VH-VL binders against b7j9k3. Designs and how they scored, part 33

Target 1, 255 residues: b7j9k3
Amino acid sequence: MTTEPGDRAWVLHHYPYGDTSLIVELFTRTQGRLGVLAKGARRARSALARIEAGRPLWVRWLGRGELPVLAQAEELGPFLPLNPLQNLSLFYVNELLLRLTQRRDPFPDLFQVYEETIDALCSEPGEGWYLRRFERRLLENLGWAPDLAHCAECGRSPDAASSEHWLYQAAHGVFCRAHAPDAAVAIEAAALVWLRGAMQTRSMPVWNSSLRRCLEQELLVHLGGRPLESRRLLTAYLRRTQPAMTIQKREEHSE
Short names: E, the ipSAE of ESMFold2; O, the ipSAE of OpenDDE; V2, 0.75 times the mean of E and O plus 0.25 times the DockQ between their complexes.

## First folded at step 14 (VH-VL; framework fv_tislelizumab)

Design m1 (at its last fold request DockQ between E and O 0.45; V2 from the best seeds 0.70)
Fold by OpenDDE, fold request of step 24:
Structure m1 (fold): chain C 255 residues (1-255), chain A 121 residues (1-121), chain B 107 residues (1-107)
Amino acid sequence: as target 1 above (255 residues)
Amino acid sequence: QVQLQESGPGLVKPSETLSLTCTVSGGSISDYYVHWIRQPPGKGLEWIGVIYYSGSTYYNPSLRSRVTISKDTSKNQVSLKLSSVTAADTAVYYCARVDYEGSYLEYFDYWGQGTTVTVSS
Amino acid sequence: DIVMTQSPDSLAVSLGERATINCKSSQYVSDYVAWYQQKPGQPPKLLINDASNRATGVPDRFSGSGYGTDFTLTISSLQAEDVAVYYCQQYWSTPYTFGQGTKLEIK
């Protein structure tokens, strides 16, 4: 059996296999999602016992097929304990990958976004913009992202400077006022511009509700109408623990 | 404290245009979403439409062809026009505001007292 | 349109007892549900937003729960002043829609 070259990977999920082994779902830079068999990982003092979500690994695997054997797992950084919110956020992101990606379908750009998302959830816990970014980038990488640059009917483009509100409809994209569909989420033009851009900057808090609804609706289409439990848990946690923000004037929102 | 007050004719003839005004005090309409909701006698609530701080408007598809919402920033007023009224348009009409608590959520925390409009010949 | 269906249409509960009103959406709406109380001759008053967040000034006896399609408003101990019609509302997508209302009376 030839050992494959090493790859940077994150653990998405693992579950028991037999008495002493684990099946581990990895998200790797070059292979995309990769399922591996971690033999002996459940044994006490196993070096593979360090397999956990939220930690980058250098991994090597042996064999061909859908479930190669994990040959090596090396930690690439220190363990950073995550609080409940961070854990739920990570759980949500990981579940999206597990539910919506196929194994052995690499997404190098998405992998980078994933790492950036992890960094952001560690440095800015409680924020949602990086999750929205990840959601959008996931959809883009999968080829499912609707066009946000043009009205689906007339081709008119949202103008961020106008602060005009547009309508987002899952699976169809955006619509200007003149071509409003029967059911949609209202979203400010500037939010659409942010969402279709590089999303290197934080989104405005005022867009939180619309962005969340738009992306959740879009993802739900691709989830076959079966919502994620992780999202439910995350949403519940946020509602319970996040204090209401101070009322701000519109002029302050534009700053 | 923000207050909303609806005003307009209490009686409108069939086929005419219903015109209502929502006067907002204690805050600028340019900072908020203002919605119109109506309630027929003894019935539930129906969302009519919204005008956003940007001036963008969206209407209930069931009323879209007959509804116009506009605003006058100088008077801090939002207007509702409903054309070609029938008896089915008899209702208490409310304007409502969405507060900002870190985001604009389209639930209604501030309501006017409502104004009764009767469509009758 | 998303249909919000409340149950029951009317409810009579004894003072001090628990009142439970259910609301079911015709499709998934996450937690984007609000509850309102409306007394005769008054506009609706916001009680709950985001399915479970009690609005400012709302007594602790009011609580909301639910996620997805099934939502519940609970009054843990009914008071005389709680006699009203209650409405659920979704703000998941336009057009925003309300339940048909539940009339709550004292038994």
Scores: ipSAE 0.925, ipTM 0.959, lowest interface PAE 0.5, mean pLDDT 93
Fold by ESMFold2, look of step 14:
Structure m1 (fold): chain C 255 residues (1-255), chain A 121 residues (1-121), chain B 107 residues (1-107)
Amino acid sequence: as target 1 above (255 residues)
Amino acid sequence: QVQLQESGPGLVKPSETLSLTCTVSGGSISDYYVHWIRQPPGKGLEWIGVIYYSGSTYYNPSLRSRVTISKDTSKNQVSLKLSSVTAADTAVYYCARVDYEGSYLEYFDYWGQGTTVTVSS
Amino acid sequence: DIVMTQSPDSLAVSLGERATINCKSSQYVSDYVAWYQQKPGQPPKLLINDASNRATGVPDRFSGSGYGTDFTLTISSLQAEDVAVYYCQQYWSTPYTFGQGTKLEIK
């Protein structure tokens, strides 16, 4: 029997199985998404009872079939409690992976992006730039990201220094105004250039609402038109807790 | 406070070009996206198009072949031209704005009073 | 085009009672929905954006809810000044479209 070394992993989701066990969906560095059986994990004082989303683990498993048995799970680093908004953001990122990836399909670059996203959401509450970056990087890693560097019709490139708006059409790419399709949405040229770069900022980009709309439309193509429950919950929470920011922007421009 | 006021001829003959002006006061059109929306008598609202700060335009596909929206920043005005009009173009025409630096999505917090245009022989 | 369908087309409600107006989009629009009030001879006035965010100066009796395809505007205690036509509007995808309107009257 070949013995595999351990692997770094994150819990995406788990649910009860039988009286004392869990089925755990892991995202692993080397094997991609993996479902495992965590035997006895619900027993009192089980070391496996700390297998929860948002906790990095070192794991080992036995078997190559549909549901390997989790042989070892050790926490890597201290637990950092997440506030409700951070938990909803994590739930969203995890649901994207659960809905859009296949088990045992490795994505090492996406694994790195996932870890960067978790680090960023722990540092900044709210629907921030890091969710837009994760959405874009996910599409890139899965081979679904449109070319944002060229108009799909003429090849012209957006310029970040320009205030020009471009048209975004999910599944079809971006268009300059000369080649605008009948159904699309406007997006700032600077936002398109941001999506091609490192996607880092100390504050929410001024065009985040345009980015959110475009990226949600693109993801929805691959979700089969079935939106994520996590996104509904996250959106509802943001509307309940952050109406003052929207009001302030309106007042500043209403003068 | 920023104000928007539409102006132009109240009567236009069929097949001619409807030409309207939106004058902005209390602010500069260089800081706004300006939209045109119309409302036929006793009916709902129809979005016509937008001009962005950069001068970029985007139009409702149903009207795209007949509509031109432009800016004159020296006069602080946005114009609407709709060619080859018919009775179906009879409506109240509104200009509305979104502040460019606010990156507002396309909901319209600021509306002009509207100007009535009748297309008749 | 995304069709926004309001129900009912008209509604009569007694003063002080609750009025409820529904809006259904022909496809998913997330929370990119606004509500407007329009009185005779006036331009529309924004009440709600992003499905549930009350605009500045709008009384607390107005509230919005919904996500995806089904949206609701509620007036919790109707007042005489609320007699108007109400419109929903989507800004998920172009062309941006409005509902056909709901005329609210005093019963």
Scores: ipSAE 0.699, ipTM 0.832, lowest interface PAE 1.2, mean pLDDT 85
ESMFold2 (binder alone), look of step 14: mean pLDDT 88; pTM 0.911
OpenDDE, look of step 14: ipSAE 0.906; ipTM 0.945
ESMFold2, fold request of step 24: ipSAE 0.639, 0.642, 0.653; ipTM 0.806, 0.804, 0.812
ESMFold2 (binder alone), fold request of step 24: mean pLDDT 89, 89, 89; pTM 0.917, 0.918, 0.916
OpenDDE, fold request of step 24: ipSAE 0.924, 0.922; ipTM 0.958, 0.956

Design m2 (at its last look DockQ between E and O 0.50; V2 from the best seeds 0.70)
Fold by ESMFold2, look of step 14:
Structure m2 (fold): chain C 255 residues (1-255), chain A 121 residues (1-121), chain B 107 residues (1-107)
Amino acid sequence: as target 1 above (255 residues)
Amino acid sequence: QVQLQESGPGLVKPSETLSLTCTVSGGSISDYYVHWIRQPPGKGLEWIGVIYYSGSTYYNPSLRSRVTISKDTSKNQVSLKLSSVTAADTAVYYCARVDYEGSYLEAFDIWGQGTTVTVSS
Amino acid sequence: DIVMTQSPDSLAVSLGERATINCKSSQYVSDYVAWYQQKPGQPPKLLINDASNRATGVPDRFSGSGYGTDFTLTISSLQAEDVAVYYCQQYWSTPYTFGQGTKLEIK
């Protein structure tokens, strides 16, 4: 359609098409994920802005079919180079969207979370908390987030002031000790409360491998048991150069 | 520096309760997860369960009906009780830690020397 | 329960040569795999955590690799003191489970 308005977008992925063009996967504010044909994008002196992940674009496209043509792409902010850890983190966030969302399915709240995640990975590299927040918010927006406020069997609620460990079972929710399932990840009650809150703190007082396992297991249910290449690469990078070690802080009166 | 030491009876009669103690020296059990693992003669390793620094416990479902793990922070000790033992419970019993204070290791970085328990008439 | 299957059950390797031990999980475990060495009459000793992270004090000749379901422990130049049984272990989900062990011998 010639009357389609422009939109704010981010590049999730692109690949060559023909000699001079790209097929680009965009995450747009108003239309969700959108695949577009960027004609001539690989030519010298292309009129389109550089098509790269990690920068916001103003985009406009033509056509209502499965692969509209990208008519305009302009940068909405400066491109800041990312170090390898930041790039792998971005690749991970983008691959989650590519694998778990459908084209033309709007997610305005998730779009905001995505932009906040990009800001955090640029400002707070190596912390990792923003990846856990993105994973949880993604599950919430897709309608797959479990109820973390009540034991799935008895309705008892986790208490943030308690050091008590709960049991997290992907696809089934959380359980108090009295109703522990046969297979689970043990996780502190405070971490469950953090996951269902705003997750806005930069520090992770209860963060540990339990959070990573819980969220990875939950996402894997929806990935059909086929893990992400980006997660493998990110993990391999961290193990070779920067083992992720976080000291778990405990409450003074916890038992 | 940190050491774990198991202690308890070497011989237990069938149907009785096996009771073992893991004593930690050079560190505090308040900073660790303490696990129990056993190894029957000539066989591999079997995870029994864990007690978290909070006192919360979680047990292998195969043993859950018979196992109790508890701690005594004043003695820096963790205990294991296994009720209604049979010959199949004959094994070397180990305690092992996950150190939460100084690293994010989820593996068992320090093990006790093990204590052999034989269940026989 | 997640089954961890090691191969081979036993392995004989000449001094100074490479030894390779494989471990396969019955389901995805990400990189939550550890490797242990157990010499006769001794407790297990941690070699590798998180599939590839060498524990403190472990010689450089030990390395781990793998992700997902397939994992490998490699000893690049076998020494006499490396004669032991080696176990992989997953800590992705409870109950935590170990492989059946691989006995490593010097030819």
Scores: ipSAE 0.653, ipTM 0.829, lowest interface PAE 1.8, mean pLDDT 86
Fold by OpenDDE, look of step 14:
Structure m2 (fold): chain C 255 residues (1-255), chain A 121 residues (1-121), chain B 107 residues (1-107)
Amino acid sequence: as target 1 above (255 residues)
Amino acid sequence: QVQLQESGPGLVKPSETLSLTCTVSGGSISDYYVHWIRQPPGKGLEWIGVIYYSGSTYYNPSLRSRVTISKDTSKNQVSLKLSSVTAADTAVYYCARVDYEGSYLEAFDIWGQGTTVTVSS
Amino acid sequence: DIVMTQSPDSLAVSLGERATINCKSSQYVSDYVAWYQQKPGQPPKLLINDASNRATGVPDRFSGSGYGTDFTLTISSLQAEDVAVYYCQQYWSTPYTFGQGTKLEIK
């Protein structure tokens, strides 16, 4: 059996296989999503018992089949306890990869974005811009990202200096006001410019709702109309922690 | 306290243009999305359109060809014009606001009292 | 357009009893659903937004639930003042659409 070279990997998900083994879904830099068989991982004294999502690993595997055997797994960093929001965010990102990527299809750029997203969810809990970034980069890497630079009808480009609102339609892209479709999500021009850019800085809070809706609609198309449970949970959590009533109170204090 | 109040003629003749004004007090129209919604007698609610803080507008496709929404920031007013009216346009017309500032609140939290418009010859 | 369908069209509930109103969307709308209460001669009043968040000043007896296509407004203990028409609404995408309304009466 030829030993594959080692690779940096993150655990996306694992589930029992037989009495003593696990199937582990990994996201790797060079192999993309990779399913491996972790033999003996369910044994009480197994070194592999610490395979958890949110921890980077150095992994080696044996075999060329659909489920190569995990030969080596080394932790590349300490386990960091995550709070509920961080866990839900990680769960969401991982579920996106599990549902939308194919095994053995590498996305080195997306892998980098994934790591940056994990870093961001740890350092900036409660923020959503890094999830929007991940969503957009995922779509781009998969070749599904619509053009946000041009009106789909006339080719006009949104101007970041303008507060003008454009219309986003899943699978079709953006439309200027003159070519508004029958169904869309309104989004500010500057938000579109941010979304099609490097997204290295946080988005404006005022864009949060429109960005969430646009990207959720786009992803839903590719999910075959089957929404993610993780998104449901994450959305519910975020809205409970940032209730609309808080905004109303802000208005009262501004008077 | 933010308040919205609709005003305009209660009677409009067929084929004429319905013109309504929404006056906002206790806040600036530049801080809100202002929507128009109507309700025919004894019926449900129909969304007409919206004007954003930028001045951009978006209309219900069913009414797009006949609807114009605009705003006057100096008067803190939003206007609705509906052309070529028929009896089907008889309704109570409401303006309502949505706060856009980083909020998940996209529902209509503040409504005007509504103004009745009857289309009749 | 996204069609919002409420059920039932009308219901009568005894004072102190639970009232349940359902709303179904013709397509996925996440949790971008609001509920309104409308009394005769008054504009709609926001009760619930984001499917389950009570608006300011709304009594605890009102609750919303649901995600995706099925939504529910519940009044845990009906009060006399709760007699009204209730509407669900989606703001997932334009045009925004409302349910046909549910008339709630005291039995």
Scores: ipSAE 0.883, ipTM 0.931, lowest interface PAE 0.6, mean pLDDT 92
ESMFold2 (binder alone), look of step 14: mean pLDDT 91; pTM 0.939

Design m3 (at its last look DockQ between E and O 0.61; V2 from the best seeds 0.73)
Fold by OpenDDE, look of step 14:
Structure m3 (fold): chain C 255 residues (1-255), chain A 121 residues (1-121), chain B 107 residues (1-107)
Amino acid sequence: as target 1 above (255 residues)
Amino acid sequence: QVQLQESGPGLVKPSETLSLTCTVSGGSISDYYVHWIRQPPGKGLEWIGVIYYSGSTYYNPSLKSRVTISKDTSKNQVSLKLSSVTAADTAVYYCARVDYSGSYLEYFDYWGQGTTVTVSS
Amino acid sequence: DIVMTQSPDSLAVSLGERATINCKSSQYVSDYVAWYQQKPGQPPKLLINDASNRATGVPDRFSGSGYGTDFTLTISSLQAEDVAVYYCQQYWSTPYTFGQGTKLEIK
């Protein structure tokens, strides 16, 4: 039995398996989500005892089955303690991957976005734009992202130079005012342009509520109407620590 | 402090058009969402529609064919028109908005006192 | 439309006692729920937004809880001035909808 080539990986989740082992869910660059059996990881003084979410690993595994054996795990960076918000953000991102991706389905682009998201949650704690970016990129990689460039009825495109509001409907996309559906979320045209773009810069704070609601509704469709516990916890934390204290203003310079 | 005040005729005949005005003071309507909400006598609340700071509007599907919301920035006023009224349109009509310090989520911090509109021949 | 259903329709509570009003949405609405108090001849007054955030100036005895489909407004110690009709509202999706209201009286 030959060892598979190594891969860069992040720990998404782990849980006990027997008395001495762990099952570890990894997100890898070349294999996508990968479940591995970490034998002896629960033993005292195990080299694998430090398997935790939030740090990058170089991993090798043995076997081609559903749960190959973890043969090697090397830390690629230092352990950085996360505050509660960072932990909840990471938990949320990881739960999205666990719930919405299948094992052995690689998404190299999404893997890069995942790493960038972790970097952002460490460097810009409390910001939400990088989570919106991750949510959108996840949907795109899975082939579930609605078209945000055209009204689903008439094909008209949102103009970033306009402050007009469009209507977002989960699973269907966007609609201009003339073709408003019966149920939707209002969102500014410029926010849609941002959301369908590269998203390399932060979104305007004034867009935060609409972006959050739009993407939460979209993800909920694909979650089968079963919301994430991490979302509940993260939302509760954000509401408690960042209530309506941030003044949101229209930024005129965007025109 | 922000204040909203509804005004208009208290009596409208069936099949005519109800016309109301919301005058906002202490803040510019160009920076906020302004909503219209009504309450029939002894009943609950019904959302009518909204005008966004962009001037874009959205209406309750149950009323959209009859509702028009507009604004006059120079007067800092928002208008509501409801055509082809019937007795079912008898209600207290409110204009409302969210606080500026919050997100543009569509709950309502500020309300007008309401204006009663009776539809009767 | 998302239907907001309050329970009970009416509630009588003794002064100083706890009052609890429930609101159930017909579908998931996250924490996008507000609570209002309305006294006779007055417009609704915002009590709670985002399911659990107490609005400015609202007494500490008022609290909101819930997430998803089940929400609760609690008055820990009922005061005479709390006699009113209370409404829940969702702002998860248009059209925004309110509960039918709960009339709170003193026993």
Scores: ipSAE 0.903, ipTM 0.942, lowest interface PAE 0.6, mean pLDDT 92
Fold by ESMFold2, look of step 14:
Structure m3 (fold): chain C 255 residues (1-255), chain A 121 residues (1-121), chain B 107 residues (1-107)
Amino acid sequence: as target 1 above (255 residues)
Amino acid sequence: QVQLQESGPGLVKPSETLSLTCTVSGGSISDYYVHWIRQPPGKGLEWIGVIYYSGSTYYNPSLKSRVTISKDTSKNQVSLKLSSVTAADTAVYYCARVDYSGSYLEYFDYWGQGTTVTVSS
Amino acid sequence: DIVMTQSPDSLAVSLGERATINCKSSQYVSDYVAWYQQKPGQPPKLLINDASNRATGVPDRFSGSGYGTDFTLTISSLQAEDVAVYYCQQYWSTPYTFGQGTKLEIK
């Protein structure tokens, strides 16, 4: 409804430039990823809102060159302090965008997914389903998601009610057990069906660990075999805070 | 407490079929992923394959043409058959369980005691 | 196949001293690495999963670290009962593979 030239955006990353300025990587609704110069952003009385990841901004920029000047930055939502796990999860999501997208390449559906992911990570304890959803939606938006509805050899479809395991091969898709390739890992049929859907289940599914492995393998294909530093840090944090393994009988065994 | 125990013939002639059984006590095989792993004398470990609680199987490609893993829930047993054996198949054969914390990842928190199979004329 | 290469092949350490065993994968395996202890005539026993998570009942002197391709098992103060062969194992991709083993003995 506004006639002013502006855009909704999120800060992915920033670093100091000169004495009082920042160079900022933004993820914008209409233009995709954009690098901007935030002049005077580090001054105590800056006209720009605080440049911080995890908060939505209304931004306007000037210039068509490699580094346009950030002319306006206003907060669009309340400040919510993030705990260390939430910050590492945000760093991970942002690093995926920084590594896998190009500047000035718009992805409006991915922008919506990013906002939903930030909302979920702020409200959910621990590493949860929302990271798996973001990983899958990212691959879909970039055109790298394999078909999970059909065995790559015979076209057979996974059935969520089946206790049958399927085989996942990064860059090649999924296979029923009759056509399993040599270099593949097991994944539950329910996980494959979840990935094809809205991915709205809020509890940690019992198959999350095998799903995590499959998505990580798929992303690694597109990262050129160079893993993310944020993934290493997130993993290290979770290992320090997770209790030791115990023998446990499963309570939700229906798959 | 869950226990796994392998059993089988011990001595098998070349070209014959090796048949082993893993018996589970203190729990149900319907609750576990069961793997077979072997260790030749004085050597390291080789993963053979898995049967999931669903009945699905997956085998090491190096053995795929010769191996069959199956289960019998009424006897609480998992079986391994390896056809056309040679001296290279002489090893201690283990059945092992995957962690049941819900991770479904292939590290083995429980192992049977192993059964020695010698392939010799 | 992902090759897991352990170093050293054998190691002698004085009682109460620190022992360090390394494992290198031929390709990226994230943190999907386990460590096992095997004494003569016994099956392997799980010590560490997910590179650094100590299994239930394993003493605090055992610790694991690493990510990606380089992994380490550390015994902070060697005891006589720790004499064994130690194996690393990856479960990133099939076939799941083990290192060749490291024999640990007392000086």
Scores: ipSAE 0.631, ipTM 0.804, lowest interface PAE 1.5, mean pLDDT 84
ESMFold2 (binder alone), look of step 14: mean pLDDT 89; pTM 0.917

